# Miniprotein binders against Mevalonate kinase: the designs that were tried, part 5

Target 1, 378 residues: Mevalonate kinase, of Arabidopsis thaliana (Mouse-ear cress) (p46086)
Amino acid sequence: MEVKARAPGKIILAGEHAVVHGSTAVAAAIDLYTYVTLRFPLPSAENNDRLTLQLKDISLEFSWSLARIKEAIPYDSSTLCRSTPASCSEETLKSIAVLVEEQNLPKEKMWLSSGISTFLWLYTRIIGFNPATVVINSELPYGSGLGSSAALCVALTAALLASSISEKTRGNGWSSLDETNLELLNKWAFEGEKIIHGKPSGIDNTVSAYGNMIKFCSGEITRLQSNMPLRMLITNTRVGRNTKALVSGVSQRAVRHPDAMKSVFNAVDSISKELAAIIQSKDETSVTEKEERIKELMEMNQGLLLSMGVSHSSIEAVILTTVKHKLVSKLTGAGGGGCVLTLLPTGTVVDKVVEELESSGFQCFTALIGGNGAQICY

## First folded at step 11 (miniprotein)

Design O2 (from N2 with I22Y G93A M108L)
Fold by ESMFold2, fold request of step 16:
Structure O2 (fold): chain B 378 residues (1-378), chain A 117 residues (1-117)
Amino acid sequence: as target 1 above (378 residues)
Amino acid sequence: TPEEQIEEWLEEGEEAKEKGDYEEARYYFSFARKVAEINGDKESEAKAYNELGEVFRKLGRPYDAEFWLAKARRIAKKIGDEKAIAEILQELAKAYEEMGKTEEAQELFDEAEELAS
């Protein structure tokens, strides 16, 4: 038996950082996916006593005997609560860490440890101690602010839950889960995110699970329906950043300059609300006119992010390059490196701008914004 | 093993493409691409980029096809593989036709024909 799942990454279109200070932010799914394939062996198969995790896109494989897993994390079957997500205790997490350490990850691959821990925990809590081969491949660059950890948690949970859902019609296509199962999926994915991030906001896994667009303010998430196509060039600067330090820096600037920064946060709030309204609009306004309005809002948002102190020389280099090609860009997420979004209006080809960006050492992708969330395929 | 994985995924992508399953083909070609990039296999990179270009064109996304085909073209030019360049230009021309950019498409078809001669 085989089941496949995929889940999108995300970007923040407007409102990052200011949202910590009460402003509105808009986040969206992007059509770059993490894929999970779950295969259960036949009862007579030679590998029917092992759990195998294959990260084929980075040429890594991990395998545990079921006996060893059960010894380290003993669950009884009466506590397997697929319909009631649970948090991973600190004691259980330490036991899982031992299982991961036994795989002898090279030092340069230790960044995978929390993801493997999350895999082991989600698998054992949802499936239990059954043999399987799980393949995970991702189009999302690690640690670049595009929601790779959330996409992993969502895609993995979707595959695990789909293996136990009542029979569905099978075909040659990806299908979404119904709202009840999406809610369950999102709750489990959030618990997986806690293992990776400690105290996640819930925004990344929600965008990945439900897709489309999310407006969020003061901890409240509202799902949006996009009524226009949006295409972006996403440029990975390959510059790592300390998100906590950047967030703290904005807070410190707000303490030093309370009146000025209040005005900045209010301006961002207005920009985010206007952007959400334009994207949802069903009026007669042409896509081209909406694109012009969005360009201006993105430009304004980037200027305000600069005033918060969260840009970076690498981000400014991307912006300078894209402006030569009459394209508007802004940082997405924490800033200080990470990724830059460039709006691609209808009719835009990217050969020349991508050549310049990649010649400068950046990595480029194109993506559609606001598409599907988690999907399964039997 | 990485070389074998690339070859396997390129073959599986081609099989999916022949069946008309372009979402499945996208999956295989995306990950052949990623492994080729990690291992510095420039010929496989160009092949995977070209295949992704065709797949996105078939999915009705000629602008994304242009993105991948432009990358394929740049690598094929660095390698000096004129047969590969001609194939890439034909696929790029088809993407431009789907955009309605008929003059640009004609120029690309003509260039591809000259290289194939």
Scores: ipSAE 0.873, ipTM 0.945, lowest interface PAE 0.6, mean pLDDT 90
Fold by ESMFold2, look of step 12:
Structure O2 (fold): chain B 378 residues (1-378), chain A 117 residues (1-117)
Amino acid sequence: as target 1 above (378 residues)
Amino acid sequence: TPEEQIEEWLEEGEEAKEKGDYEEARYYFSFARKVAEINGDKESEAKAYNELGEVFRKLGRPYDAEFWLAKARRIAKKIGDEKAIAEILQELAKAYEEMGKTEEAQELFDEAEELAS
């Protein structure tokens, strides 16, 4: 028996950093997916006593006997309740870490450890101790601020939850989950994110689970309905960054320069609200006019992010390149490296700008924003 | 084994294309592409980019097809594979037709025809 799931990455369209200080932010799903295939063996099949995880897109495989998993993470299956998401205890996390360590991961691949731990936690809590082969492949670059960890948690949980749906419809392509199952999915995905990130905001997994766009302010998430197509060039600078340090730096600047930074945060709040209104509007304004307004807002937001100190020379290099091609860009997420968004107006071809960016060592993708959330396929 | 995995995914992607299941084809070609990039397999990279171009065109997204096909062409030219270049140009021309850029499409068709002769 086989179940497939996929979940999108995300971008922050406006309002990152300032949202920590009470401003509004807008995040959106992108149509770059993480895919999970869950396959249960036949009772007579070879290896019907093992759990196998295949990261085929990076040519890695991990396998555990069910007996070893039970020994390390023992619990009474009579208390198993997949409908009640729970946090992974510190003790259980240590036991899972032992299982991961036994796979002898080379040092250059140690960044996978928390994802494998999250896989073991979610699988054992939702499915229990049943044999399976789980394949994970992702279009998202790891650690680039596009929500790869959240997409993994969402896609994995979707596959695990879907495996027990009584009325399965074969051969119908990709379908969304209903609202009740999306809420459950999002809660489990958040718990998985806590294993990877410690203290996630909940934004990434929510966008990945529900799709489309969300507006968030002071811990409150509002789902948006996009009424215009938006296409972006996403440029991965390949520069790593310390998100905590960047967030702390903005807070320290706000303490040192409270009046100036209050004005900066208020300006970002206005930009985010106006952008959300434009993408939701049903009025007579043409797509081209909306695109021009969005370009200006993105340009303004990037200037304000620069004033917060969260840009970077790699981000500025991308911006300088795209400006030569009459395109507007802004960083997305924490900044200090990571990814840069460039709006692609209707009719725009990208051969020349992509060639120039990739010649400089950057990695490029195109994506539609505001599309599907988690989907399953039988 | 990465070479084996790339070959299998390219075959599975072609099979999905034959059935008209372009979302399934996208899956296989996306991951053939990724593994080819990681392993420096330039010929497989170009083939995967070209296949993604066709898939996105069939999905009604010719501007995204242009993105992938331009990448395929740049690699095929570096390799010097004139047969691959001709195939890529034909698919790129079809994407330009779907954009309504008929003059550019015809120039690309003519270039592909010259290389195939």
Scores: ipSAE 0.869, ipTM 0.943, lowest interface PAE 0.6, mean pLDDT 90
Fold by OpenDDE base, fold request of step 16:
Structure O2 (fold): chain B 378 residues (1-378), chain A 117 residues (1-117)
Amino acid sequence: as target 1 above (378 residues)
Amino acid sequence: TPEEQIEEWLEEGEEAKEKGDYEEARYYFSFARKVAEINGDKESEAKAYNELGEVFRKLGRPYDAEFWLAKARRIAKKIGDEKAIAEILQELAKAYEEMGKTEEAQELFDEAEELAS
């Protein structure tokens, strides 16, 4: 039996950093997917006593005997409760860490440890101790801030949950989950994100699970329905960042300049709200006019992010290049590197701008904004 | 090996494309591309980009097709594969037609013909 799932990445359209200080932010799904394929072997097959994880896109394979997993993780089939997501205990997490250490990850790949831990936990909690081969491949650049960890958790959980769904409900092609299953999916994915990030906001997994767009403010998440297509160029600067340090830096600046920073956060809040209003609007305003308004809002937001001190020379280089091509860009996520969003107006071809960005050592993707959430295919 | 995996994905992608399963084709070609990029296999990279271009055209996304086909063209030019360039230009021209950019499409068709002669 084979089950496939995919989950989209995520971008922040507006509200970065300011959201930590009570402002509204807008996030959206992007059609760059993490794919998970779950294969259960036949009872007569070789390796029917193993759990194998394959990351074929980066040429990695991990494998455990089921006996070894059972020895390390204090769960059995009676503890399987797919309908009641629970947090991973510290004790269980330590036990799983031993299993990860046994794979002898090279130092340069140690960043995968939390992902592998999450895999082992979600698999054993939802499936138990059955043999399988799990293939995980991602279109998302790892560590870029495009919600790769959330997409992993969502796609993996979707595949695991879908394995329990009757074959009779299997349609052709990619299909979305119903609301009940999406809620369950999102809860499990959130628990997976806790293993990776400790205290996630739940935003990234929610966007990846449900797709489209969300507005969030002070812990409240509102699902949005986009009424306009958005296409963006995503440029990965390939510059690493310390998100915690950037967030801390903004907070420290807010302490030093409380009134000025309050005004900055309020301006970002207004931008986020206006952006959400434009995207949701069903008025007779032309797409071109809406795109122009969004461009100005993006430009304003980038200026405010710069004022917070979270831009980087690499980000500025991307912006300068896109401006040369009459395009507007802003950073997405924490800044300090990572990814830049460029709005692509209707009718825009990207050959020249992409050539110039790639010649500078950047990586480019085109993406549709606000697309599908988690999907399954049988 | 990574090389064997790329070949397998390219084959599976072609099969999926022939069946009209363009989302499945996208999956295979996307990861063929990614692994080719990591391994510096420029020939496979160009092929995968070209295939993605065609797939996105078939998905009714000519602007995304243009993105991939333009990348394919750049790689093919760098490696000096004139046959590949001509094929890519034909696909790119079709994408431009689908975008309603008829004049630019004709220029690309003409360029492809010149290379094929």
Scores: ipSAE 0.901, ipTM 0.956, lowest interface PAE 0.5, mean pLDDT 94

Design O2 (from N2 with I22Y G93A M108L)
Fold by ESMFold2, fold request of step 16:
Structure O2 (fold): chain B 378 residues (1-378), chain A 117 residues (1-117)
Amino acid sequence: as target 1 above (378 residues)
Amino acid sequence: TPEEQIEEWLEEGEEAKEKGDYEEARYYFSFARKVAEINGDKESEAKAYNELGEVFRKLGRPYDAEFWLAKARRIAKKIGDEKAIAEILQELAKAYEEMGKTEEAQELFDEAEELAS
């Protein structure tokens, strides 16, 4: 009567922004997770006719009667829901929005609205109108470019799909899904992402579902296999940004300076390809030597991102601090704030650099790169 | 309440740790930490950091243990809790031993012994 799922966040290791212009990007899972627990009531609790969503890590709870949910959401064909992912219609989304509004979300918590809508959509389409308690806890800061929305969609969908699997794995921990179920999971997660974002790229949910690393170029996703340990310090600047404006700004710069920017995008493409090759290589090169090569590529990528205009004073402050400690950093994702990646070579302790960063108001985490995707636990 | 949730998760984390289920312990301590941070509960925050440090060390990740234990140390110093500082330093020293940094570990053990006695 209980199933748990977790899904990783992600980072973009190289190639962000330039990928919009035909270059290669490399994205990777991080071992910071969103967790979903799905509990169905016991028969002895037959008076429970409610769907309850608990965001215990931020001390919020939402609850709907099943009767109210049925009233608000018209019946669609049930033969397509679980095995064939579907898009949420505009009419259905409006009805879900009413259900969310009825929860009287505090103004400072309105950023949760689209996630709650996605929860209601995925739950009703995959499970239907059955009572349950769903607990969601996340190690990922929202809106910082670490793939929080994708990790939610992937973890939630994994839990919902796993509830119908008859093959029980009596618990010894977290297990991965097979490729067929991962493909179905990723398609449902993409539909959930569309509710939260208008036109998601599919990169975030794919990295979260499959784990490890992916290479992305011109709409083609190639799954990579990391053959080296990678450890990062991730610094959240706590500066929000407008991703659409940043992407538009790069495009406008490319229009104003076409030859210069084409060279910039080509340089990033080369950096991304070389980085992917180093990480996948099985040669006898030491991890330390590979780390030195990756350091240089990250430094070059950050310089090129600066030339695209997507850095920020908060990002530069993090970079300056980490340079004092002989560490290399680059922004990850859209830039303009968000998160900064710092490579932690083998043997690196972080006490002093973390103290300085956090005393400046930033938030730090360490993470391993390229690990597990979606996992379930019964 | 947030206070009851923190207490419950710290207890569940301890139970998981006693069973040797360090992945489950990580889950509980990680979210006790998060709720403590959001609610400004510095005492629980320091305890959660220290527990995460031990858990990551037991998971064979002494460098991540160092990250969490350093955070615990900074808060315990602000509070002035010398007993907590000594305990944190002992766990940090064990992490340094696992890294092979034996001289640095010895310095931390010595500091912890001076504070405890």
Scores: ipSAE 0.868, ipTM 0.941, lowest interface PAE 0.6, mean pLDDT 90
Fold by OpenDDE base, look of step 11:
Structure O2 (fold): chain B 378 residues (1-378), chain A 117 residues (1-117)
Amino acid sequence: as target 1 above (378 residues)
Amino acid sequence: TPEEQIEEWLEEGEEAKEKGDYEEARYYFSFARKVAEINGDKESEAKAYNELGEVFRKLGRPYDAEFWLAKARRIAKKIGDEKAIAEILQELAKAYEEMGKTEEAQELFDEAEELAS
C-alpha cells in the first residue's frame, strides 16, 4: 500500500515581529510543497522488520530495525494514540535521540536531527511499530523561513493519518482532508513542531494544514478566505539568520524606545488588518487596484521592519533590484537575511528580474499565495 | 548516485507527462532539478527546468512556465546547447501565447526557427 501526502510552505505577508508585541499578522500558504510517500511492504517482503526514511532530495537514507525502535521506545497501551494528540515527553524524546545518534549523521547535517526525531515520534505514535519505507522530499529550501519544518510535520502526519483511513476514496489526483481530519492533523503537526522548535506559535503548521491564509493576533488564529489570486516572487538571500537574536533585538529596541516602537507596532497592526480586508474583499474593485494597494502596504511594512532593525544588506539588495523592475518587495519572517517577497502583478513576466537576482547569488521561486493546504493522494 | 537518481526522476516525469498526470510529473521534475542544482549538473538542470515549464503550461500556469523556461534558457545558453535553446524557445513562445502576449511569442518562435535552422 502506498499513500502520498503533500503540504505547502508558508510566508508571512505582514506583521513580522510586531505580532510578538500584540499586533496582527497575516500568513499564507505557498505552493511549494513537502512531499511524503508512505509505503508498507507486503508481509512476504524481505524488509518486513525495518523502518526506512529516505530523503532523496538531499541523498540521505536512515533505517532502523523495528526491534531496535521497540527497545528504545517501549510500547504500552498509551503509545498508539492517533485520535488523541499528546506532547512528546522529555524521556521519550531522549530515547528517540539515541535512535537518531545511532544513524551517525554527518556534522554538517546535524540540523536534521530534530526532524528525524519528529519523524520517529509521529510514526510510532500514529502507526506504531510496523515496517515501512517513508520518502520525504521538499521543494522548500531548508532553513529559509518558508515553513519547511511545519510542512514536514503536516505532510508526514497527513500521510500517516491517511494510511489508517480505510475509505480509499480512490479519487484521481490530490484531495484535501475533511475538517475533522484536518483538525487532528493540525494538532499532531503542532506537537511535531514542538519537538523541532520547543514553543511554536502554531501559525506555520496551521497555514500548512489548512492552506489559504490566516490572521494571527495575540494567540488567536483566524482562517481567512482569499478572494483574489496572488503571485509572488520569493527570493532566498541564502544568508543565514539568528531568529532568536532578531526577535530579542526588536524587544530590546522596544524597551529603549517604548513609545516609538509602540507606534511602529500599531502601524504594522493596521497594515495587517487592511491587507486582510483587501484580500477578503468581494467588492467589484479591480484586481489591479487591489494589487496596487497591497504593494503600498508591503512597502510601508518593509519600512517599518527596517525601523525595527531587522533588515539586512542582502534584503536591501533584493529590494533595490526589484525596484529597478518596478516591483515592490518586503522581507518575510525574522529578517536578517532569509527570504524576500516580491508581489507580481497580473501579467508580469519575471525573466529579467530573476536573471539579475540570480546573478547576484540569490535563489528565486515563483509561488501562488493562498493555495491548498495538506493534500493526500492514494 | 545523485546522477542516477536524477535520470530516474526525469524518466518517471516523462512517463507521468505522457499519461497526462502533470502533478506527478511536477513532482519528479521538481526534484530532478533540485538535485541537479545541488550537484552542479547543468545539463540535467536545464532539462528539468524545461520540463517544468511544459508541465506548468499544461497545468494552465503560463507565468510559472515562463519562470522555469526562462531559467532553462539561461542555463542552455551558458552550456551552448543550441538545440536545447531552440526547444526551450518554442515552449516559451507557447507560454507567451497562453498569456496573450502574441507579439512576444512570435519573436520567440522566430528566434527558435533561426536557431534550428
Scores: ipSAE 0.907, ipTM 0.959, lowest interface PAE 0.5, mean pLDDT 94
Fold by OpenDDE base, fold request of step 16:
Structure O2 (fold): chain B 378 residues (1-378), chain A 117 residues (1-117)
Amino acid sequence: as target 1 above (378 residues)
Amino acid sequence: TPEEQIEEWLEEGEEAKEKGDYEEARYYFSFARKVAEINGDKESEAKAYNELGEVFRKLGRPYDAEFWLAKARRIAKKIGDEKAIAEILQELAKAYEEMGKTEEAQELFDEAEELAS
């Protein structure tokens, strides 16, 4: 039996950093996917005693005997709890860490350890101790801030949950989960994100699970329906960042300059709200006019992010390049490097701008904004 | 090996494309390109980009096709594969036609013909 799942990456369209201070943010799914294939061996298969994880896109394979997994992970009556997502205990996490350490990850790949831990946890909690081969491949560059960890958690959970759904509506192609299963999916994915990030906001996994767009304000997530197609160029600066330091830096600036930073956060809040209104509007306003409004809002938001001190020379280099091509760009996520969003108006070809960005050592992607969430294929 | 995996994915992608399963083809070609990029296999990279271009055209996404085909063209030019350049230019021209950019499409067709000759 084979089950496939995919989950989209995520971008923040507006509201970075200010959202930590009570402003509204808007996040959206992008059609760059993490794919998970779950294969259960036939009972007659020789390898019916192993769990194998294959990361083919990075040429890695991990394998455990089921006996070893059972030995390492504390088993209780609540271990298999598919319908009731619960947090991973510290004890279980330590036990899983031993299993990961046994795989002898190279130092340069130690960043995968949390992902592998999450895999082992989600698999054993949802499936249990059955043999399988799991293939995970991602179009998302790791560590780019495009929600790769959330997409992993969502896609993996989707595949695991789908394997238990008896009603194989053999639909041809990719299908979405129902609302009940999406809720369950999102809860599990959030618990997976906790293993990776400790205290995730829930934004990334929610966007990846449900797709489209979300509005986030003061802990409240609102699902949005986009009524306009958006295409963006995503430029990965390939510059590493310390998100915690950037967030802390903004908070410290807000302490030093409370009134000015309050005004900045309020301006970002207004931008996020207006952006959400434009995207959701069903009025007779032309797509071109909406795109122009979005461009101005992106410019304004980038300026405000710059004022917070979260831009970087690499981000500015991307912006300058895209401006030469009459395009508007802003950083997405924490800044300090990472990714830059460039709005692509209807009719825009990207050859020239991409060539120039790539010549500068950046990585580019085109993406549809606000697409499908988690999908499964049987 | 990574090389063997790229070849396998390119083959599986072609099979999926022939069956009209363009989402599956996208999967195979996407990861073929990714591994080729990591390993510095420029030939496979160009091929995978070209295939992605065609797949996105078939998916009704000519602007995304343009992105990949333009990348393919750049690589093919760097490695000096004139045959590949001509093929890519033809696909790129089709993408431009699908975008309603008829004049630009014709220029690309003309360039492709000049290289094939």
Scores: ipSAE 0.902, ipTM 0.957, lowest interface PAE 0.5, mean pLDDT 94

Design O2 (from N2 with I22Y G93A M108L)
Fold by ESMFold2, fold request of step 16:
Structure O2 (fold): chain B 378 residues (1-378), chain A 117 residues (1-117)
Amino acid sequence: as target 1 above (378 residues)
Amino acid sequence: TPEEQIEEWLEEGEEAKEKGDYEEARYYFSFARKVAEINGDKESEAKAYNELGEVFRKLGRPYDAEFWLAKARRIAKKIGDEKAIAEILQELAKAYEEMGKTEEAQELFDEAEELAS
């Protein structure tokens, strides 16, 4: 009667921006999760004709009668649609938007509307018109480049798909889905991402679904097997950014300085490939030696990102603080704000650097990278 | 209410911790922490941080335990709760022991004993 799922956020270790220009990027899962709990009512409940969405971590609740949902989006789904992911039509999206508008979101919370729309669409297409309470809680800050929307789509889809399995194991703890179900999960999550972003790249949902690490170049995705533990301090600058403007700025710089920027993109490509090789290496090189190589690559990547013009004063403030503590940092994702990654070598305690960063108004988390993808718990 | 949700999650986390289900305990304490932070409930923040510290230590991650326990310590000191500080220092000392930092652990145990007197 209850199914839980979780899906990780992600970070980009190297290659952001340059990947738009043909370079290799490396992305990794982080062990900060979005969790979804799906509860079905007992069959005997007479008045349990509602679908309820609870965002308990931000104290919000939404509820629809099943009759109203059926009226807005008439039942056309079949078991074939569940097993073969489809796109949400514009007509269906408009109908869902009406259902979301009826919930009277506060203007401050209107950023949630696309996520609620995605919830309604995925639920009705995978489950149909059945009563339930769905709880969503997330460790990931929204809009900071850590893959919050993808983790939502993946965790939600995992819970929905797992709930339809005719037999369940009652083992303790979290388990991964098999490869066939992961592929189905990832395709549904991608369709959910389309509702939120329009034309998502597919990278975030793939990293969230499969976990571990991924190498991406020119539209080709290669899954990597991490063979070393990596801890990161993730610092949220709380500065929003215009990703399209940042991407456009890099392209404009490449037009103005084609030879210089070609060299910059080639250098990033080499850094990303070397980073991927170190992380996958099974040789006898000590963790400490690998960490030193990774520190240098991160430092080089940040310098090249600065040369692309995508850093920011808030990012530089984090970097300067971490340098005082002999730690290496780089921006992750679009830059211009967002999050900063700091490698935490084995043996590193963080109380002093975290105190300084948080007293300056930043928000810090620690995370292991390259771990689990989507998991379920019955 | 946020206060009721924090209390419920702290209780569920404690129950999971007593059963040895540290992944489940992490879930409850993590979201008690988040709601406490959003609502400025410093007392609940410190308790959630301390519980996360114990949970990560039990999960074999003493360096992540240190992250949470250092945050708990800073908040408990701002509140002035000497008993809470002593309890947090004991957990932090245990994390340092698991790191192999024996001298640092002993200093923390000694500080905790002085405050508990």
Scores: ipSAE 0.870, ipTM 0.942, lowest interface PAE 0.6, mean pLDDT 90
Fold by OpenDDE base, look of step 12:
Structure O2 (fold): chain B 378 residues (1-378), chain A 117 residues (1-117)
Amino acid sequence: as target 1 above (378 residues)
Amino acid sequence: TPEEQIEEWLEEGEEAKEKGDYEEARYYFSFARKVAEINGDKESEAKAYNELGEVFRKLGRPYDAEFWLAKARRIAKKIGDEKAIAEILQELAKAYEEMGKTEEAQELFDEAEELAS
């Protein structure tokens, strides 16, 4: 039996940093997917005693005997609880860490440890101790801030949950999960994100699970329905960043300049709300006019992010390049490097701008904004 | 090996494309591309980009096709593969037609013909 799942990455359209200070943010799914294929061996197969994880896009394979997994993670009837998402205990996490350490990851690949731990935990909680081969491949660049970890958790959980769905419900091609299964999926994915990030906001996994767009304000997530197509160029600067330091830097600036920074956060809040209103609007306003308004809001938001001190010379280099081609860009996520979003108006070809950005050492992607969430294929 | 894996994905992608399963084709070609990029296999990279271009065109996404085909063309030019360039230009021209950019499409068809002569 084979089950496939995919989950989209995410971007922040507006509200970066200010959201930590109570402002509204808008996030959206992008159609760059993490794929998970789950294969159960036939009872007669030689490898009926192993769990194998294959990361083919980075040429890595991990394998455990089921006996070893059972030894490390005590099997209790309470361990298999598909319908009741629960947090991983510290004890269980330590046990899983031993299993990961046994794979002898190179130092340069140690960043995978939390992902592998999440895999082992989700698999054993949802499937149990059955043999399988799991193939995980991602179109998302790792560590870019495009929601790679969330997409992993969502896609993996989707595949695992889908394996329990009866054949009668199996359609042809890629299909979305129903609302009940999506809620369950999102809860499990959130628990996976906790293993990776400790205290995730839930934004990234929610966007990846449900797709489309969300509004986030003071812990409240609202699902949005986009009524306009958006296409963006995503430029990865390939410059590493310290998100914690950037967040701390903004907070410190807010302490030093409380009134000015309050005004900045309020301006970002207004931008996020207006952006959400434009995207959700069903009025007779032309797509071109809506795109122009979004461009101005993006430009304004980038200026405010610059005022917070979270831009970087690499980000500014991307912006200057896109401005030369009459395009508007803003950073997405924490800044200090990472990714830049460029709005692509209807009819825009990207050959020339991409060539120039790539010549500068950047990595480019085109993406549809606000597409499908988690999908499964049987 | 990475080379064997790229070849396998390219073959599986072609099979999926022949069956009209363009989403499955996208999967195979996407990862053929990614592994080729990581390993510096420019020939496979160009091929995978070209295939992605065709797949996105078939999915009704000519602007995304343009992105990949333009990348394919740049790589093919760097490695001096004139045959590949001509093929890429034809697919790119089709994408431009699908965008309603008829004049630009014709220019690309003409360029492809000149290279094939």
Scores: ipSAE 0.904, ipTM 0.958, lowest interface PAE 0.5, mean pLDDT 94

